# Ledger of designs, part 5: VH-VL binders against Exosome complex component Csl4 (csl4)

Target 1, 189 residues: Exosome complex component Csl4 (csl4), of Saccharolobus solfataricus (q980j9)
Amino acid sequence: MRTQGELTLPGEELAVIEEFMTGDGTYEQNGIVRAAVVGKIFYDMLNRKSNVLGFKKIIFQHLKKAKYVIGIVNSIKEDSALVSIVGIEERGLASPISAYLHISQISNKKINNVTDAIKIGDVIKAKLLSYTFPLALTIKMKDLGVIYARCSRCGYLLIKQDENNLKCQRCGNIEQRKIGSYMVKKGGN

## First folded at step 18 (VH-VL)

Design s1 (from r3 with heavy chain V33I)
Fold by ESMFold2, fold request of step 21:
Structure s1 (fold): chain C 189 residues (1-189), chain A 118 residues (1-118), chain B 107 residues (1-107)
Amino acid sequence: as target 1 above (189 residues)
Amino acid sequence: QITLKESGPTLVKPTQTLTLTCTVSGFSLSTSIIHWIRQPPGKALEWLGVIYWNSDKDYNAAFMSRLTITKDNSKNQVVLTMNNMDPVDTATYYCAHDYDWEYYFDYWGQGTLVTVSS
Amino acid sequence: DIQMTQSPSSLSASVGDRVTITCQASESINNYVAWYQQKPGKAPKLLIYDASYLQTGVPDRFSGSGYGTDFTFTISSLQPEDIATYFCQQYDDLPLTFGQGTKLEIK
């Protein structure tokens, strides 16, 4: 059993089924209860259930009003990415909110796979398309997309070179992204 | 150390406007969230409203027609204005610090009793 | 609005007794409940958040539990300094709402 209130990612083991049953935000696979979403773990000791807590209804109203959210790309699937919303506009969240980004919502230009435009660990600026769980995102608009990324070769900060390219200041590696309002630009102190 | 203190009149006549000031210390209002809550004598606490770091507000619908919350970050002050006071509005009024946008209160002011009578 | 129904409204117990206070929400609020202590003439003091977590500096004789609609607050061994009114608060949705309070006295 994990620590009560600990943050978990989708797919992480929470319990064996003999110990705790599935509850909110969890699923069972081969006798193992796993997180289905990002969130805080809550073990209901009375009913012997593992839960991953959903967000407060209050936060839902802020999401509906938000012009954008800030997320971190957690994992990438064949045609989508799992994203952890870590902020609503300028304000950070104590508990991240799970969302997803479908390949059709990344760019107005054709792309063949998600990793051509975003990578795991990227910070993205996105807009919500839906307000039911799981939350759907888009980054198609010009200001939406990757706003902070690290070099996949050496881990150093990437800087924006042009509309499609980021460059590592340290090793010179050039990487493509669907770039939004990027935080660091060439000559943009 | 985080502190909040309510100040203002303790006696108000019916129909008058109440103005209370919450003076804060030990944190920045520009990054904080402050709520107003009142407790009528012998009754449950009632949440009145909140002012966010960016001066956005949410009000309890039961009071929203009479209620205004404002702040001045440079003076460390949050101001409650409530119009058309009535004897049923007699209560102890508190300002409270929101814990990190979680909507529970880790610090409260000491409260100020406001009596509404002619 | 989410109603919080707290019971009992008053309670008298002896030093060393186990004291239990309950709150029931009118709809499921996950674990978004806080418990406060309010001594006479003083501001409320946060004891428990998220149904079961002790606030920093709160003695471990205080505890909370519950999920969904039914929540309990317990003092495992009542002390003389625990004379106060105790109340719950939900923070799942606006308006924020409070239980009516339980006045605890020591007999």
Scores: ipSAE 0.573, ipTM 0.825, lowest interface PAE 1.5, mean pLDDT 89
Fold by OpenDDE, look of step 19:
Structure s1 (fold): chain C 189 residues (1-189), chain A 118 residues (1-118), chain B 107 residues (1-107)
Amino acid sequence: as target 1 above (189 residues)
Amino acid sequence: QITLKESGPTLVKPTQTLTLTCTVSGFSLSTSIIHWIRQPPGKALEWLGVIYWNSDKDYNAAFMSRLTITKDNSKNQVVLTMNNMDPVDTATYYCAHDYDWEYYFDYWGQGTLVTVSS
Amino acid sequence: DIQMTQSPSSLSASVGDRVTITCQASESINNYVAWYQQKPGKAPKLLIYDASYLQTGVPDRFSGSGYGTDFTFTISSLQPEDIATYFCQQYDDLPLTFGQGTKLEIK
């Protein structure tokens, strides 16, 4: 059994069916309850169900009005990335909201690979393109894109080198990103 | 420590406008969310509306036509105005703090009883 | 609007008793339920949020459970200071709505 309130990703084990049945955002496989979506784990002790929480309806209303959102790249596919929205503008969300970022919405210039612009674990500033599920994001605008990233080699926080490159001050590695309003300053946290 | 305090008239005549002020301390309105809630004597709580850190607002549709919420960050004050008061609007009015988009209330004012009577 | 139907409206119990209050939502609201304690002449006090999480500083004799439409608030061992009216609240959608309240007295 996992920890109540813990963030879970799709496919992760939440419980065995003997302990908890499937609930919202979960599925059963070979006697194991697994998360179907990204979110916080909620075990319903009353009904003995495992749930993965999404978001409250009221938050969706705010998404419609949001100037931008903050997301974390969870996974990358051939032509898209899965992003967990963890903030609306300067405010954090209690529960992340899943969204996707298509390769066509990364840059006005042609990009060959999603990984050339973003990587798993990157924090991005994005805007919503749609208000229907699944939520679509864009980072085409100049101020949108990666705002926090760590070195793929050593894990150290990267610093902005120029408009398209981040540099690791620990190992010297240089990585390309679609950089937005990058928040890490030289010598910063 | 976070504190909220409601102030304003405790007696309002029918058809008049109620103006209540919520003065806060221990936090900034520029980064917080404040709700207004009322409770008729011996009855359930009723949510009236909310004002966000960016001055956006949401109102209960039941009161939207006659309810206005504003704030002054520099004064640490949130103001509720409700027009065309009726005896049915007699209630204890509370302002409450919303921690961060939670929409449950961790801190409340003491409340102020407003009686609408001729 | 989401309706929160709270039961019972009132109850009396003895010190040390287990007390249970229920709240039913008119539609599924996930775990977006809070419970409040209101003593006479005082503002409500937050006890439980997100259906089952205990607010900081609240005694662990208080607990909450439920998901979807049915929620339960429990006092494992009733104490004299627990005399109050208790309310549930949903915050899944606007307008925010409260239960009718449960007036708890001690025999």
Scores: ipSAE 0.668, ipTM 0.865, lowest interface PAE 0.7, mean pLDDT 93
Fold by ESMFold2, fold request of step 21:
Structure s1 (fold): chain C 189 residues (1-189), chain A 118 residues (1-118), chain B 107 residues (1-107)
Amino acid sequence: as target 1 above (189 residues)
Amino acid sequence: QITLKESGPTLVKPTQTLTLTCTVSGFSLSTSIIHWIRQPPGKALEWLGVIYWNSDKDYNAAFMSRLTITKDNSKNQVVLTMNNMDPVDTATYYCAHDYDWEYYFDYWGQGTLVTVSS
Amino acid sequence: DIQMTQSPSSLSASVGDRVTITCQASESINNYVAWYQQKPGKAPKLLIYDASYLQTGVPDRFSGSGYGTDFTFTISSLQPEDIATYFCQQYDDLPLTFGQGTKLEIK
């Protein structure tokens, strides 16, 4: 059994079926209960079920009317990234919401790998494509994309240099991203 | 230290308009979410509505035709206005602080009893 | 509107007893339940949020559990100062709704 409230990714083991059965957001494979979606783990001790928690219905209405969301890239797979939505427009969320970003939704330009455009730990500005779980994101539009990133070499803040390049002011490293309305650039905020 | 305090009339006649003021301190109203909730004597709490940091609002449908919530960030005040009061509206009225947009309440005002009677 | 049905409506127990109160939601609300204590003449006090998490400063004899529609609130060893009305609140959807309460008395 894992820690109650811990973040889990699809395919991760949550329990053995003899201890906890499948519940919301989970499935069984070979006697093991696994997460079917990204989210917070919730073990229902009354019914002995493993669940991955969904979001409040109230929040769904706010997502539907949002012009954009703010997310943090938490993992990257062959053709997608898992993203934690941490804000709806100007307001941060205490309880992050899981979403995904498919490679086809990153740029109008052809890209070979997700890591050519975004990296783990990047803060992105995105729009929702779907309002049912799993939430799908896009960053294709001009203002959408990476808005804050740290240098992969030294961890210092990256500064926007041009349309596709960020530069570390500490070590000089240059990194490429699909850049949105970036928070920090030369001569600015 | 976060505090909320309700103030206004304690006696209102039927058909009159109730105006209650919630005065807050210890936090910024411009980033906070405040709810109004009432409790009729001996009965369960009833949620009336909410005003968000950006002054957007949601009202309970049961009261929305009579209810207005406004705020003044510079005065640290949230104002409840409820028209056409009726004896069934007799209750203790609370303002409450929303915990970080989660819709449960970590701080409550002391409450003010409003009696609606001829 | 989501109805919260609480039981029992009243309950009498001795100091040191284990006390259990339940709430049932009219539809699934995940774990979006808070529990409050309200002493006579006072504003409610938050005890439990998200069904099972203890609010800061609340004694650990209080606990909660549940998911979906069925929720349980427990006092592991009743103390004299626990005389109050206890009620649940759902916050999955608007309007926010509350249980009718359980009045707890000491024998």
Scores: ipSAE 0.566, ipTM 0.835, lowest interface PAE 1.3, mean pLDDT 89
Fold by ESMFold2, last read:
Structure s1 (fold): chain C 189 residues (1-189), chain A 118 residues (1-118), chain B 107 residues (1-107)
Amino acid sequence: as target 1 above (189 residues)
Amino acid sequence: QITLKESGPTLVKPTQTLTLTCTVSGFSLSTSIIHWIRQPPGKALEWLGVIYWNSDKDYNAAFMSRLTITKDNSKNQVVLTMNNMDPVDTATYYCAHDYDWEYYFDYWGQGTLVTVSS
Amino acid sequence: DIQMTQSPSSLSASVGDRVTITCQASESINNYVAWYQQKPGKAPKLLIYDASYLQTGVPDRFSGSGYGTDFTFTISSLQPEDIATYFCQQYDDLPLTFGQGTKLEIK
C-alpha cells in the first residue's frame, strides 16, 4: 500500500484486493485496486477500502476559466511526464492538482524523448487540454514551457541564453529545454 | 490579529435595499477571500456569496438577482447590497474569512441582526 | 444543491459523557466537511476541517470522522463549556451549505 494522503494518477496501483477493497475513485483489475481518478489516497483502515479523494468541484470551475496553470514536473516516463499543478494563473494552490503532459503536447516540432525538452523539477507554464479526468496539459504554444529550471550538475538556477538553451552561471553547464516565458534574473528580465 | 466587523442598519422596511459593510483588519483584502453568510432566527446558516482577491465573485443562485458584493482594498471594506428586502430576509448577517481558498471559515465577524418589518 | 442532514436536532448529556452528532450529505463530498461550534449570541467557531483535522487551539476531546456521505462529530468527555449548537458545512461545491444544527444541553 502507498502513503496516506499521497497524490495518485488514474491507473496507478494502490493495493492488492486481499488487503484493501475498492472504494470511491478506485477500480479492480485482476486482483489489483487501482486509482480511477486523480487525487489524494485515502485508506479506510476499519473497512479496508482504498479511496482516492477527488478535488473539489469548486476548484474545477476555476480550472475551466484558467488561461494557464503553473506546474512542477514530478516524474518522467518514456512518452509522458507527471506534473503537479501548483498554481492557477497568479494564485498558488495549497493542494497541488496532478496532471500529465504527453510527448506529443510538448512542441510543434518532433521530439524524440521527453527529457530532450523538460526535466524533473522544472517549473512549467502550461494550458489544460481537458476539463475532465485525466487532466492533460500542453506546452506547444510559444509562451508555454519551462519558465524556471535548476542545473542538473550543481543545482544552481539556470539563465536563458537563447531560444533553446539555458546556462548555469555557477558551473557553465548548458542545457536544452522547450522554453516558455522564462525567468532570467530577478530585477533584470 | 485578524478581525472582521459587520456594520449597517438593524431595521429595514420591506422592498428597501440593505447595505452592510464588513470592515477588516490584520490582513490584506488584495490577497484574501471574504464570504457573506446569514442565519435566520432558529434556522441553518445560508451562504450568500464570495468576493475573491481579484474582485471576482460567486453568488448563491437563490439570491443572485438581488445581491451585489463589492470591496475597496484601500479602505479594508467589503460591502453587501441586497435589494427588495422581505420579512423572510430577517437574519443575522456575517462576513467570514476564507482559509487559503479552501472554502471553510477560520475567522468570522460578530454578526449584525437585520430585521425586515413594516 | 448539496443538502446536509444533521442528527439529532437536540441532545441532552451529562458532564463526562461521550457525545456523537452526525451529518449526511445528499451526494458524496469526499472529506470536504467542517464542523463549527456556535454559542448563544456568538459567531460560529471552526473546530474540525477536512472531516477529521483539528483546528489549531481546539481541545483534543473534539474529533471528527467520515468519508463520502456520512460524517460523525464526537466529544469524548463533555465539559460544561461545550454547551452550544454544533453544525456541519460542506465545501465540495457551491452553494456552500450547512447542517441545521444540534443543540447540546446538560441533563
Scores: ipSAE 0.567, ipTM 0.823, lowest interface PAE 1.4, mean pLDDT 88

Design s1 (from r3 with heavy chain V33I)
Fold by ESMFold2, last read:
Structure s1 (fold): chain C 189 residues (1-189), chain A 118 residues (1-118), chain B 107 residues (1-107)
Amino acid sequence: as target 1 above (189 residues)
Amino acid sequence: QITLKESGPTLVKPTQTLTLTCTVSGFSLSTSIIHWIRQPPGKALEWLGVIYWNSDKDYNAAFMSRLTITKDNSKNQVVLTMNNMDPVDTATYYCAHDYDWEYYFDYWGQGTLVTVSS
Amino acid sequence: DIQMTQSPSSLSASVGDRVTITCQASESINNYVAWYQQKPGKAPKLLIYDASYLQTGVPDRFSGSGYGTDFTFTISSLQPEDIATYFCQQYDDLPLTFGQGTKLEIK
């Protein structure tokens, strides 16, 4: 079994059925219990079930109406990223909502790796692709993408240089991102 | 210090319209979420509705046809209006502060008892 | 609408006793349950949120647990000031709904 409370993507193995049965947000395939949705893993030790915790039904209605969400890139996998939705439009959430971003949804230009366009810790502006579980995001649209990032070399704030490049004003490092409506631009405005 | 206080009539006749005002202090209504909840004597609390920071609203379907919630951010006031009052609407009415859009309540007003009787 | 069925409706206990109150939801609500204390003539006071997290300033003799449909609220050692009515509230879906309450008294 994996760690209680760990984030998971759809299709990831959680257990074998001999140790934990299927529960909320999971399914069984050839004796393996897998996540059906993105979320936090919850192993019910009493009933021996694997669950993936969902978010409130109330919040789902707000997500459906949202023009955009604000997320923080939590981890990066082979062809996707786990994103913690921390805000719906202008309003922050006390309880972040887990979602994922597939590589095909990052840019309308071809990219080879998720890390060519986003990095762990980046703040992104995104839109929901679907209104069903699993929650999937897109940043393909013009104003979507990285809106705040820190330098991978020294941790200082990156400033938008042009449509594709961010520059660290402390050490001069240049980093490429799929840039959205970036918060800080050349000249500090 | 966050405070909420309900004010309005304590006695209303059947069929009349109830208007209650929740006056808030210690926080901004422009960034806050306020709910109205009532408690009939000796009974469970009943959620009536909510007004969000942007003045969007959700109402309990059981009261939706009679209920209006509005606010004035500059006056720090949230107003509940309930039409066609009936003796079964006798209750203590509370306004409550939503904890950061989580739908549970960290601060409540003192409540005001509204009696509906001839 | 999600119904919250609370048990017992009343109970008497002695100072120092362990007190347990339960709420059952009519459908799964994950962990979206709060517990409130309401003293006579006063508004409810938040004690527990998300089924098991203690609100700041609340004594640690209060606790909660549960997931899905069955939730438990516990006072580990009853104190005289704990005489009140206790309510659960679900906040998974609208309308927000409450248990009918448990009136706790000293015997």
Scores: ipSAE 0.580, ipTM 0.842, lowest interface PAE 1.2, mean pLDDT 89
Fold by ESMFold2, look of step 18:
Structure s1 (fold): chain C 189 residues (1-189), chain A 118 residues (1-118), chain B 107 residues (1-107)
Amino acid sequence: as target 1 above (189 residues)
Amino acid sequence: QITLKESGPTLVKPTQTLTLTCTVSGFSLSTSIIHWIRQPPGKALEWLGVIYWNSDKDYNAAFMSRLTITKDNSKNQVVLTMNNMDPVDTATYYCAHDYDWEYYFDYWGQGTLVTVSS
Amino acid sequence: DIQMTQSPSSLSASVGDRVTITCQASESINNYVAWYQQKPGKAPKLLIYDASYLQTGVPDRFSGSGYGTDFTFTISSLQPEDIATYFCQQYDDLPLTFGQGTKLEIK
């Protein structure tokens, strides 16, 4: 088993079935219990279940009031991305919340692949489309989209160059994103 | 060195308005979350409400018609106002520091007993 | 509102005894339970959060367990300084609610 309270991502192994059974936020695959969502691990030692903790009902009320959320792109599939909501407006969350971003909600411009506009590890500013699970996001609006990213080649911070382009100051790589209110731009904060 | 201290009147007449001030130190109210909680003598604690870093508020519905929570970040003060006091409102009133938006309390004020009586 | 039903209401035990106190929530609250110690005339002191984690500076004779609706607080070996009232708090939903407390006395 892993460390109690450790952060886990979807698909990560939590236990073998002989150690702990499935619980909240988990599933079994071939005798292995895996995380179904992002969150903190909680092993129920009494009932021997693996759990990944969901967010408090109180936080749901804050989601309903929120003008935007901050997320990190967790994984990318052909027509969608899994996103970990890590903040509500200006405030960070102690426990991330799983959401998804469908390719149709990324841009008003045609994109062929999700990776044409966002990449794993990107920080995005998004709005919720739903308050029922699974939580759906959109980044179509002008200020929504990638707000912080690292170079896919060297890992150095990318700087906004123009409406659609980010540039790595370390290696010169130029990458396209659906850019929102980007945190670091040339000549700015 | 986080501290909270409640201050205000200890005796209030029925129908009057109670005003309590929580003075804080060792942290910034602009990034903190403060709750008000009371404890009637010999009874369970009752949560009254919360004021967030951005001055948003949530109130317990049982008290919402009579409660106002405000703050002044520059004075390090959070103020509880409770209208139309009744003898059943006799309690020790606490302000408490929320641990990192988790809704449990790592620091409490010492509390102040407020008696509502003629 | 989520009700927290705490048992027993009072308890008398000897130094060195194992003491167990329970809280039951009226609905599942995952692990969102804290336990507090309150001595007469004093503010509550946080002992345990998220059902089972000790707050900094709390002796390891204190422990908590549970998930869902049933929660247990344990003192493994009672000490004279542990005389107090103990209570649980849920923080899954507003309003925040508290157990009615267990008054622990040394016999």
Scores: ipSAE 0.670, ipTM 0.849, lowest interface PAE 1.0, mean pLDDT 90
Fold by OpenDDE, last read:
Structure s1 (fold): chain C 189 residues (1-189), chain A 118 residues (1-118), chain B 107 residues (1-107)
Amino acid sequence: as target 1 above (189 residues)
Amino acid sequence: QITLKESGPTLVKPTQTLTLTCTVSGFSLSTSIIHWIRQPPGKALEWLGVIYWNSDKDYNAAFMSRLTITKDNSKNQVVLTMNNMDPVDTATYYCAHDYDWEYYFDYWGQGTLVTVSS
Amino acid sequence: DIQMTQSPSSLSASVGDRVTITCQASESINNYVAWYQQKPGKAPKLLIYDASYLQTGVPDRFSGSGYGTDFTFTISSLQPEDIATYFCQQYDDLPLTFGQGTKLEIK
């Protein structure tokens, strides 16, 4: 059993069938309950089922009207990233919404690795490709991409050096990102 | 400390318009969501509508034709207007705070009882 | 609209008893259910959100469970100060809707 509220990707283990049965957004394989979709884990203690949560129908209506969303990169796989949507345009969400970003939706130019464009902990500005669960994101547009990032060496906020590179004012480290409308100014503000 | 307080007439005649004001403190309306809920005496709660930080609104369809919600951020006030009041609309009216799209309510006003009677 | 059917409408129990209230939604609402306590002449107080999460400052004798259409609210050991009416609420879709309420009294 995993942690209640934890984010999950498709194929990941949620529980054994003896502890929890399959619920929404899950499937069974060889006695293991696995996530069928990206989302938050919810264990129904009453019915003993594992579920993967999407988002409220109410929020769906707001997402349909949104021009962009703000997300935090939670994890990175070979060909995709798990993103928590923490804001719709200029408004924050109390309950983050899980989404995924495929490598093909990072840039119009071919990139070799997701980590060349984004890293765990980065804040990104993205658009929704679909309004159905599970949510898919794109950052292909020029103004989309990383808007806040910290230095992988010392943790200090990075500033924009050029179109594809961020620089740490503390340690001088330079890192590559798919940079959108970057929000960090000189001095860390 | 977050507080909400409803104010307005406690007696309304049938067919008249009800105007209630919700005055808030401890937070800014420019970054908050406020709902209106009513409760007839001894009955369940009924959601009326919501006004968002950007002044967008959603209404219960049952009241859409006669309900309006507005706000003045500078005054920290949200106003509910309901037309063509009927005795069936007699209830305690609440304004409530919604934190960042949760749509459940962590803070409530004390409520104001509005009686519709000739 | 999503209907929330709450049961029972009234309940009497003794101090220390385990109390259970149920709420059934007319359609699946995932875990988007809140529970409130309302004392006479007062506004509702949030106790549980997202079906099973305890609101900050609320005693741990209160709990919630369920998913989809069936939800339960539980007081593990009833206290004298728990005399109130309790309501469930769904917030999956608009309009927001509440259960009919359960009036809880102590013997």
Scores: ipSAE 0.814, ipTM 0.916, lowest interface PAE 0.5, mean pLDDT 94
Fold by OpenDDE, fold request of step 21:
Structure s1 (fold): chain C 189 residues (1-189), chain A 118 residues (1-118), chain B 107 residues (1-107)
Amino acid sequence: as target 1 above (189 residues)
Amino acid sequence: QITLKESGPTLVKPTQTLTLTCTVSGFSLSTSIIHWIRQPPGKALEWLGVIYWNSDKDYNAAFMSRLTITKDNSKNQVVLTMNNMDPVDTATYYCAHDYDWEYYFDYWGQGTLVTVSS
Amino acid sequence: DIQMTQSPSSLSASVGDRVTITCQASESINNYVAWYQQKPGKAPKLLIYDASYLQTGVPDRFSGSGYGTDFTFTISSLQPEDIATYFCQQYDDLPLTFGQGTKLEIK
């Protein structure tokens, strides 16, 4: 059993079937309950079921009219990233909403690896492609993409060097990102 | 410290309009969500509507035709206006704080009892 | 609208007893249920959110469980100060709706 409230990606193990049966957003494989979708894990202790949570129906109308969302890259796979939506436009969410970003929705240009465009911990400005669970994101537009990033070497906030590169003013490291409306000023925030 | 306080008339005649004000402290309305909920004496709670930080609103359809919620961020006040009041609208009216679209209420006003009577 | 059917409407128990209140939603609402305690003349107080999470500052004798349509609120050991009316609330869809309430008294 994993931790209640943890984020999960499709295919990840949630529990053994003897502990928790399959619930919403899950499937059973070889006696193991696995996530079928991205979301937050919720173990129903009463009915002994594993569930993966999406989002409240009530949030649907807010997402539909939102121009953009703010998310944090939580994990990266070969062809996609798990993103926690932590804000709708300029307003934060108390409960993050899980979404995924496919490599095809990162740029209009061909990208070889998701990690060439985004990294774990990056804050991204994105738009929704879907409004039903599971939520899909896109950052293909010019103003969408990474808006906050820290240096992979020293952890210092990166500044924008050019259209595709961020630079660390502390250690000099240069990193590639799909940069959106980058929010870090030259002096650092 | 977060506080909410309802104020307004406690007695309204039938067909008249109720105007209640929720005054908040400890937070800014420009970054918060406020709900209105009422409770008839001895009965269940009833959600009336919500006003968001950007002044967007959602109403309970049962009251949409006669309910209006507005706010003034500079005054830290949310105003509920309900037209054509009826004795059935007699209830304690609450304003409540919503923490960033949770839609459950962590802070409440003390409530104000509004009696509709001729 | 999503209906929240709460049971029982009233309950009398002794100090130290285990108390259970149930709430059934007319449709699946995942874990988007909150439980409130309301004492006479006071506003409701949030006890449980997201079906099973204890609000900060609330005693751990209070708990919630369930998912989908059936939810349970439990007081493991009833205390004198727990005399109140308890309400469930769904917040999966608008309008927000509450259960009818359970008036809890001590024998």
Scores: ipSAE 0.820, ipTM 0.918, lowest interface PAE 0.5, mean pLDDT 94

